VH-VL binders against NAD kinase (nadK). Designs and how they scored, part 90

Target 1, 268 residues: NAD kinase (nadK), of Syntrophomonas wolfei subsp. wolfei (q0aze0)
Amino acid sequence: MKIILVNNRFKENTEKKAQEIAGQLSALNVEVIIDNGLDEPYAGTVDFIMVLGGDGTMLRAARRYGQRAIPVLGVNMGTVGFLSNIEINELAEYLPLILREEYSLEARMMLEVAVFQQQSLLTRVFCLNELLLRSNSPRMLSFALEISGQKLEPYRGDGLIVSTTTGSTAYSLSAGGPIADPQLDAFIVTPVASHIINKRPLVVSPEREISLHLLEEREAIIGIDGQIKMDFGAENRVLIKRAPHPLLMVNLKAKPFFTSIDRSLQRQ
Below, E stands for the ipSAE of ESMFold2; O stands for the ipSAE of OpenDDE; V2 stands for 0.75 times the mean of E and O plus 0.25 times the DockQ between their complexes.

## First folded at step 8 (VH-VL)

Design K7 (from G7 with heavy chain S31Y D54E; framework fv_bermekimab; at its last look DockQ between E and O 0.00; V2 from the best seeds 0.00; counts 0 for: pae E 20.2 > 2, placed apart)
Fold by ESMFold2, look of step 8:
Structure K7 (fold): chain C 268 residues (1-268), chain A 122 residues (1-122), chain B 107 residues (1-107)
Amino acid sequence: as target 1 above (268 residues)
Amino acid sequence: QVQLVESGGGVVQPGRSLRLSCTASGFTFSYYGVHWVRQAPGKGLEWVAAISYEGSNKYYAESVKGRFTISRDNSKNILFLQMDSLRLEDTAVYYCAKDRWLVKSPYGMDVWGQGTLVTFSS
Amino acid sequence: DIQMTQSPSSVSASVGDRVTITCRASQGISSWLAWYQQKPGKAPKLLIYAASSLQSGVPSRFSGSGSGSDFTLTISSLQPEDFATYYCQQANSFPLTFGGGTKVEHK
């Protein structure tokens, strides 16, 4: 068996613990590849991905590996988030089930984000939570939103969030979007505009294509899961679709979403 | 060198007691479940008992329940089998074996000792 | 308890022969089955785990197959060192149980 251990090299506790767990797995004749973010994603065949850390570490794992149909387990290292399944102190209890492949999988929709310069594809990335278009200056943006070729009236404000249902409890929520059941496939389109609610959040079918472009020259950025930034200008357009493959999250321990919403939100 | 070494076997009278020991070396003993497996002369393998890596869960074959007690001392890397109320049918070579995992596992027992013989003199 | 029925009890074979040994569980055990080789006077040696996975250092002429209740161990071309007794063992539930063994003997 070959496992990737994903950790965050900038948090000492997670790096030390990842090395300890890798040693334990190696002693069990499990081949372990550590992904601490320094190297390119491992390109070879693996059976399982274990994410040691919080939601941010899971987001990186999802971007790197989410389209590869590999089971991904979130292991919480301290603060309970929305994307962990078990606690680090429970890992020994669940390791037999992991190694026996005796677990269920929960599919989570991902976004495919394609950024163009004029008509040329500049880059394509996948994300689990959201794409953020935002101003990179004190000035408001003027931008166009198109949904499956249907042009909405122009937006004016600080920006726009296009999130998955999984991302509904992240930046989208802070911007006034609804909490969504992560089992649903949908886009949630949330304007970033202070004290004005003329453009309401939209819940959009995952079959739609969402396009954004600026209507005048401004300093703007595209943010992906709060972790990747790229410049965005009047020569650019971004196209957002449902990704070809969902993230396959391992479920070893039941985590009821609705009865725990308040507790989970306070831990963000 | 990964190794398990049994000791404590010998000739005993029926109804008496015997304690087997198994000393582990070359690996981190406290990470693994361990087993006792026995083999009567000319017969097949029979699983006897197992103990979880931390020692809190113990499992026994029906033929030995209430008579045998498995235990471990992780600080000294030793597995024990206390055998009480011995019967002639307990005549066997007793092996200790390391699980590749905890105790119940599809991964098998990958390291075995050489065995220690228990026989009777009536 | 899960009974493991191993067949045949013995096989008379020559070097180069293909040898197939079967093992049937009295109830489903998924793929939680291991195969062991034992030579006279020696401890058992793990050959196959998880029904079909080859243990490190075991020659590729050994293979395992099956799931659920019916399993096979195959030696594709018997070698002189393969004359031994072979056991299957389930780990699906306690108590753990072995098959009765299959002795592979020289013709």
Scores: ipSAE 0.000, ipTM 0.384, lowest interface PAE 20.2, mean pLDDT 86
Fold by OpenDDE, look of step 8:
Structure K7 (fold): chain C 268 residues (1-268), chain A 122 residues (1-122), chain B 107 residues (1-107)
Amino acid sequence: as target 1 above (268 residues)
Amino acid sequence: QVQLVESGGGVVQPGRSLRLSCTASGFTFSYYGVHWVRQAPGKGLEWVAAISYEGSNKYYAESVKGRFTISRDNSKNILFLQMDSLRLEDTAVYYCAKDRWLVKSPYGMDVWGQGTLVTFSS
Amino acid sequence: DIQMTQSPSSVSASVGDRVTITCRASQGISSWLAWYQQKPGKAPKLLIYAASSLQSGVPSRFSGSGSGSDFTLTISSLQPEDFATYYCQQANSFPLTFGGGTKVEHK
């Protein structure tokens, strides 16, 4: 068995713990690769990914490895979030199950985000939470939204969020989006400070495609999962689709999403 | 560097068939809708057909519906127009044009070929 | 089908003149209108999209306005290279339709 440990190099406690766990796994004849985000993603084949930290670390892991159909376990290390399954102090207890592959998997839809510039593909990114289009000035944006070939009326506002159901409890929630069942596949399109007071979020089928582009010259930015940022102008456009592969999240213990959601949100 | 080049035009007899091609270069062809637009000598522009970026949706003007077929090969960056049952009123320069954005629906045609002429003989 | 009525069919102007071309749709098309310029023997060139958005590389003397069913293309100060035929085109729905064109000629 070969396992990747993903941690956050900026958090010393996660680095130390990764080393400890690596030692333990090695003693059990498990090959371990540590990914703290400093280097390129490991290109070799692996059987399991263990994410040590919070939601941010999971998002990074998803972007780096999500397309490879590898089981990913979130191990929380003192933070409150939605993407961890067990606590770090529980790892010893569940380690035998991991090694015997006695766990269930939950498929989480990811976004495929294609950004174009000057008629060419600039970048393609897979992400677990959301894409954000936002003004980089005090002025409102004017942009076009198309869903599955249907042109909506031009939008005016500070920005727009396109989120997965997993991302519904992230920035989309702060912007007034609905909380979605993580077991549901859908896009959530949430306006950010629309000039239309009653502009409502849209829940969109994952079979549809979403296109975004500016209708006038304005300074804007694109954000991916709150971790990737890039400039976005009138010559850019975004195409959003369901990613070809979901993130396979490991479920070692049941977590009641709806009964615990209020507690989780209050703690954040 | 973005370019479209039409080919396949010529002189034909009424009732015959002709196949036009358009080769794209300098952009990601598979992410754009593409159009055929024609212009009769001394006349205005007439939209003929459109095809979505994946080729799953095709649209036709009423004047050519049932006679013309639009298709594309994204692996080769080529757009096609199969013209069957040609009529004298089909005489025109035929342009292929790229839609400006990454959508199935049109927003504007920002790249045009130089056109290929289709005419008729007695 | 959406009919596009373009006016005038022709206009005589001099260098430096303000030129205005109008386009009316038979039904509402929101802001989904494009303007093209065509010179003799050449392919059309996109000037304006989404009614008022200026295509990259197009001089700022060109501007588009309007929404719904009435649209206007304005050349603030006509230049020698602007003598050409101009077309409006609705991009609201299929089938796509063009206006009849406006020829801008030398006075």
Scores: ipSAE 0.389, ipTM 0.774, lowest interface PAE 1.7, mean pLDDT 92
ESMFold2 (binder alone), look of step 8: mean pLDDT 93; pTM 0.955

Design K8 (from K1 with heavy chain T28R L102Y; framework fv_bermekimab; at its last look DockQ between E and O 0.03; V2 from the best seeds 0.00; counts 0 for: pae E 15.9 > 2, placed apart)
Fold by ESMFold2, look of step 8:
Structure K8 (fold): chain C 268 residues (1-268), chain A 122 residues (1-122), chain B 107 residues (1-107)
Amino acid sequence: as target 1 above (268 residues)
Amino acid sequence: QVQLVESGGGVVQPGRSLRLSCTASGFRFSSYGVHWVRQAPGKGLEWVAAISYDGSNKYYAESVKGRFTISRDNSKNILFLQMDSLRLEDTAVYYCAKDYWYVKSPYGMDVWGQGTLVTFSS
Amino acid sequence: DIQMTQSPSSVSASVGDRVTITCRASQGISSWLAWYQQKPGKAPKLLIYAASSLQSGVPSRFSGSGSGSDFTLTISSLQPEDFATYYCQQANSFPLTFGGGTKVEHK
């Protein structure tokens, strides 16, 4: 069995804990790869991914490995969020179940984001929570939103969020979007400080294709999961689709989404 | 199929009037701004007039202001151009064209009719 | 009024050639520029909107670029059906204005 341990290199405790867990697994004849974010993602065959940290570390793991259909377990090491399943002090209890693959999986939709300059593809990235288009200056953006070729009335404001249901409790929520059941597949399109009356958040079928581009020259940014940022100008266009594969989240311990909403929002 | 069809062109005498019609089908006409664009023989395109989706705003090129009146009947999906005090310079093929929700937009005029010719006798 | 200066007024080209057409606005129009194709005896057809966005159903060999006052339409590999006249049009301010046109002809 081969496992990737994902940690955050800026958290000394997570690096030390990852080494301890790697030692424990090696004693059980499990090969362990540590991914602290410095190196390229491990490209070889992997059976399981264990994320040591909070939602931010899970987002990075999802972007690096989420399209590979590998089970991913979130292990909380401090502040609980929406994406951790067990606490670090419970890991020893659950480790036998992990090794015997006695757990269930919950699929979480991801976004596939393609950024173009003119008609040339610049980059293709996957994300778990959201794409953010926002102004990178004091000036508002004027931008076009197209959904499956349907041209909506132009937007004017600070930007726009295209989120998964998993991302509904992240930036989309702060911008006025709804909390969505993460078991649903959908896009949630949430305007950011819109100055156009009647631009409400939209909930959109995951089979739609969403396109964004600026209608005038402005300094703008595309943000991915709050962790990747790219300059975005009038020469660029972004296309957003449902990713080919969902993130497969390991469920070892019941964590009811709805009864935990207030607690989880307080901790983010 | 989304279509615009112009009618009402013909041969007229200078100083007379003519009314052009444009019939829309295959889309929700009342949701879109529409334009008249003309093209003199052998010449380029010239924008003539525009009307908002609900008819509340009307715009004209200076060359036709005061002589032409754009209007629409959303219940019948028809755009009109009333052309008064016609001049030889008004000789052209007249096209109607659909725009986005409002009377102008960054999205261009995506549906055009095939045009109706206005010429003068002599 | 915003004057749209389009160049060249004509171009002689062969199938397979790369063709570039330019359009300059007399003042800034942001990206509120469209490109149209017109064949003899036919109505104009929208190719590019918002300066660089490809209209649905238009082949990917067409592309647009530019913002502000300087804009370009490019046909990457000319096809027989691309011999036509091309117009730019600004939608930033009334009166709406077209460029003078560029006729793309067989060599």
Scores: ipSAE 0.000, ipTM 0.401, lowest interface PAE 15.9, mean pLDDT 86
Fold by OpenDDE, look of step 8:
Structure K8 (fold): chain C 268 residues (1-268), chain A 122 residues (1-122), chain B 107 residues (1-107)
Amino acid sequence: as target 1 above (268 residues)
Amino acid sequence: QVQLVESGGGVVQPGRSLRLSCTASGFRFSSYGVHWVRQAPGKGLEWVAAISYDGSNKYYAESVKGRFTISRDNSKNILFLQMDSLRLEDTAVYYCAKDYWYVKSPYGMDVWGQGTLVTFSS
Amino acid sequence: DIQMTQSPSSVSASVGDRVTITCRASQGISSWLAWYQQKPGKAPKLLIYAASSLQSGVPSRFSGSGSGSDFTLTISSLQPEDFATYYCQQANSFPLTFGGGTKVEHK
């Protein structure tokens, strides 16, 4: 068995824990690769990914490895979030199950985000939570939204979020989006400070394609999962699709999403 | 300076052909859909044809379908209108106009040329 | 095809007057409507796009409103340079169509 440990190099405690766990696993004849985000993603074949930290670390892991159809376990290290399954102090208890592959998997839809300039693809990214388009100035943006070729009413506001159901409890929630069942596949399109007070979020089928572009000669910003940032101008467009592969999240411990949602949100 | 400049207009006989050109400058021509719009003397505006940013999609008014062909050369920043089987009712000033962005759907024409006149001789 | 009915065909006004021009679409076009100004011997100039978005460089005395089928262009205080012909244009679907125009002239 070969396992990747994903941690955050900026969190010393996660680095130490990763080394400790790596030692333990090695003693059990498990090959371990540590990914703290400093280097390129490991290109070799692996059987399991263990994410040590919070939601941010999970998002990074998803972007780096999500397309490879590898089981991903979130191990929380004292943070509040939605993407961890067990606590670090529980790892010893569940380690035998991991090694015996006695766990269930939950498929989480990811976004495929493609940014273009004219006909040229600038970048393609898979992400677990959301894409954000926002103004780079105090002025509102005018931008066009198309869904499966349907031209919707023009948007005016600070920006727009296109989120997965997993991302519904992230920035989309702060912007007034609905809380979605993580087991549901859908896009959530949430306006950010629209000039229309009653502008409502859209729940969109994952079979559809979403397109965004500006209707003015201004500079904006594209954000992905709150971790990737790029400039976005009048000559750019973004296409959003369902990623061809979901993230396979490991369920070792049952977590009642809806009964714990209020508790989790209050603690953030 | 952003501008469009039409050329190729003139006096023609009915049934003849004429090719109009529109040269773009001051902006990235290949990033935008473009239109031909005409205006008969003393009359209103009439949309004639449109072409997408990459030329993959073309649209025509019913009045010119089968007779007019819109095309573009992005390497030279030129828009064309090939007009065949011309009729007296085609008499007009022909404008080329830039649309907003490189999408299939139109949004508005923010840049116009000065126009080129097409008339007929008896 | 979507027909655009523009009214009035002409309006006589004085400097300082509030001028209102209406445009009605034969079917719903959401907010995909543009307004243009044309002066004699000149090409049209875009004033408003997406029904209410003011084109860059256009004075704030111009405003557009409406959605669906009924739209309005308003000049809050007419200036000498505003005497011209105005056109609405639907940008909802091909074929694109213009209104018949409204001539704003001196009273």
Scores: ipSAE 0.136, ipTM 0.699, lowest interface PAE 2.0, mean pLDDT 92
ESMFold2 (binder alone), look of step 8: mean pLDDT 91; pTM 0.944

Design K9 (from G34 with heavy chain T100H P107S; framework fv_bermekimab; at its last look DockQ between E and O 0.65; V2 from the best seeds 0.00; counts 0 for: pae E 4.9 > 2)
Fold by OpenDDE, look of step 8:
Structure K9 (fold): chain C 268 residues (1-268), chain A 123 residues (1-123), chain B 107 residues (1-107)
Amino acid sequence: as target 1 above (268 residues)
Amino acid sequence: QVQLVESGGGVVQPGRSLRLSCTASGFTFSNYGVHWVRQAPGKGLEWVAAISYEGSNKYYAESVKGRFTISRDNSKNILFLQMDSLRLEDTAVYYCAKDHLWFGRSSYGMDVWGQGTLVTFSS
Amino acid sequence: DIQMTQSPSSVSASVGDRVTITCRASQGISSWLAWYQQKPGKAPKLLIYAARSLQSGVPSRFSGSGSGSDFTLTISSLQPEDFATYYCQQANSYPLTFGGGTKVEHK
């Protein structure tokens, strides 16, 4: 068995713990690769991914490895979030189950985000939470949204979020989007400070494609999962689809999503 | 250079068939919807037909429904217009044009046009 | 079908003049309107899309305004190369339809 431990190099406690766990696993004849985000993603084959930290670390892990159809376990290390399954102090208890592959998997839809410059693909990214388009100035954006060829009325506002159901409890929620069942596959399109009062979020089938572009020459940026940022202008286009592969999240311990929403939100 | 070039126009008799072609170059043809637009001598522009970027959706003006068929070959960067049961009213310069933006099923505007091919009738 | 009515059908103007062309749709088309310029013996050229967005390479003296059913193309200061026929086109829904055109001629 070969396992990747994903941690955050800026969190010293996660680094230390990763090394400790790596030692323990090695003693059990498990090959371990530590990914603290400093280097490129490990390109070799692996059987399991363990994420040590919070939601941010999980998002990074998803972007780096999610397309590879590898089981991913979130191990919380003292943070509040939605993407961890067990606590770090529970790892010893569940480790035998992991090694025996006695766990269930929950498929979480990811976004495929393609950003174009003129006729060329600028970048393609798979992400677990959302794409954000927002103004890079005090002025509102004017942009077009098309869903599977259907043109909506032009949006005017600070920006727009296209989120997965997993991402519904992230920035989309802060912008007034609905809380979605993470077992449901759908796009959530949430306006950010729309000029139109009561502009409602859209819940969109994952079978559809979403395209975005600016209708005026304004300075904007796109954000992915709150971690990747890039400039976005009139010469750019965004195409959003369902990723061809979901993130396979490991479920060792049942976590009731809806009964824990209030508790989780109160802590944020 | 982004370019569209029409061909296949000529002189025909009423009731006959004609097939127009439009060859695209300088851009990713398969990413764009494309259109046929015609213009009778001394008259205005008339939209004829459209086809989506993947070819799954086709749209026609009422004046040509049942007689004209639009199609495309993305592997060869070619747009076609099969014109059957031609009428004197079909006399026009036929332009092919691409949609302005990618992956749309609806037009935002046509930003690139060919120079057109003339279809006329003999007595 | 959506009918597009342009006015005027023709306008006589001089270099330096402000020229205004209007286009009315028979029903609401939001901002999905394009403007084209056509010179004799040439293919149309896209000027404006989405009612007010200037196509790349088009001079800033051209501008579009309006939403819903009433739209306007404005040439702030007419230049010699601007004498041509102009067409509006709704891009709201199929079938796509053009206005009747406006010929801008020398005064």
Scores: ipSAE 0.201, ipTM 0.702, lowest interface PAE 2.6, mean pLDDT 92
Fold by ESMFold2, look of step 8:
Structure K9 (fold): chain C 268 residues (1-268), chain A 123 residues (1-123), chain B 107 residues (1-107)
Amino acid sequence: as target 1 above (268 residues)
Amino acid sequence: QVQLVESGGGVVQPGRSLRLSCTASGFTFSNYGVHWVRQAPGKGLEWVAAISYEGSNKYYAESVKGRFTISRDNSKNILFLQMDSLRLEDTAVYYCAKDHLWFGRSSYGMDVWGQGTLVTFSS
Amino acid sequence: DIQMTQSPSSVSASVGDRVTITCRASQGISSWLAWYQQKPGKAPKLLIYAARSLQSGVPSRFSGSGSGSDFTLTISSLQPEDFATYYCQQANSYPLTFGGGTKVEHK
């Protein structure tokens, strides 16, 4: 069995724990690759991915490995989040089940994001939470949104978020979007500080293709999962689709989604 | 130099057919939707037909549906309009025009036009 | 089909005048309207797309406004080269349709 351990090299406890877990697995004849974010993603065959850390580390793992249909387990290292399944102090208890492959998988939709400069593909990335289009100046944007070739009324404001249901509790929520059940496949389209008062968040079929482009020259950025930023201008377009493969999240321990959102939002 | 050049216009008899061509140069033809627009002498502009950049979606004005067929050959940078069952009301200068937005699924206006080719009828 | 009614059909104006041309759609077209300029014997030239967005190389004296069904092209200070016929065109849905045109003529 070959496992990737994903950690954040800038957190000392995470690095030490990754080495410790790698030693334990090696003693059980499990080959371990440590991915601390410094090097290119491991390209070889892998059976399982273990993410040591919070939601940010899971987002990086999803971007690196989510299209490879490999089970991914989130292991919380102290900060409660939405994307971990077990706590680090529970790992020994669940390790036999991991090694025997006795767990269920929960599919989480990802976005496929293609960014063009003029007519050339600049980059293609996959993300778990959201794409953000946002003004990079005090001036508002004027931009077009197409859904499967249908043009909506132009947007005017600070920007737009195109989110998965998993991402509904991230930036989309702060911008006024709905909380969505992560078991649903959908796009959530949330305006950011819209000057068009009747532009409400939209929930859109995952079979649709979404495109964005500016209608006026303005400085903007594209943000991906809050971790990747790219310049975006009048000569750019973004095309967004459901990614070919979902992130396959390992479920060893029941984690009630709806009681978790109450804690995160303070109970009403 | 972005350019569209129409050809194939001429004098025909009612009920016959004619094929117009539009040759594109100076830009990547296959990235853009393209249109035919006509203008009868002394009259306004009338949109005739459009075809998507990859050639799979075709659209027609009601006045030409069933009689005209738009097509494109992206390997040769040519747009075509096959005009069957021609009528006197089809007398016009026919313009080829490219859509403004590359890889667009819908029209955002036509930013480059050819000089036009005249279709008229013999008396 | 969406009918585009353009008014006036002609206007007589002098250099320096402010010229306003209107265009009404028979149903809502959001902001998906383009404006073209055409001089005799020449192909049309795109001025404005998406109701307000100025095409590259078009002088800033041209502006567009409106949404829904009512749209306006404004030339803030008419220049000699602006004597031409102007057309609106909806790009909201196929079939695309043009207005009847407005001829701007020198007094």
Scores: ipSAE 0.306, ipTM 0.728, lowest interface PAE 4.9, mean pLDDT 90
ESMFold2 (binder alone), look of step 8: mean pLDDT 93; pTM 0.957

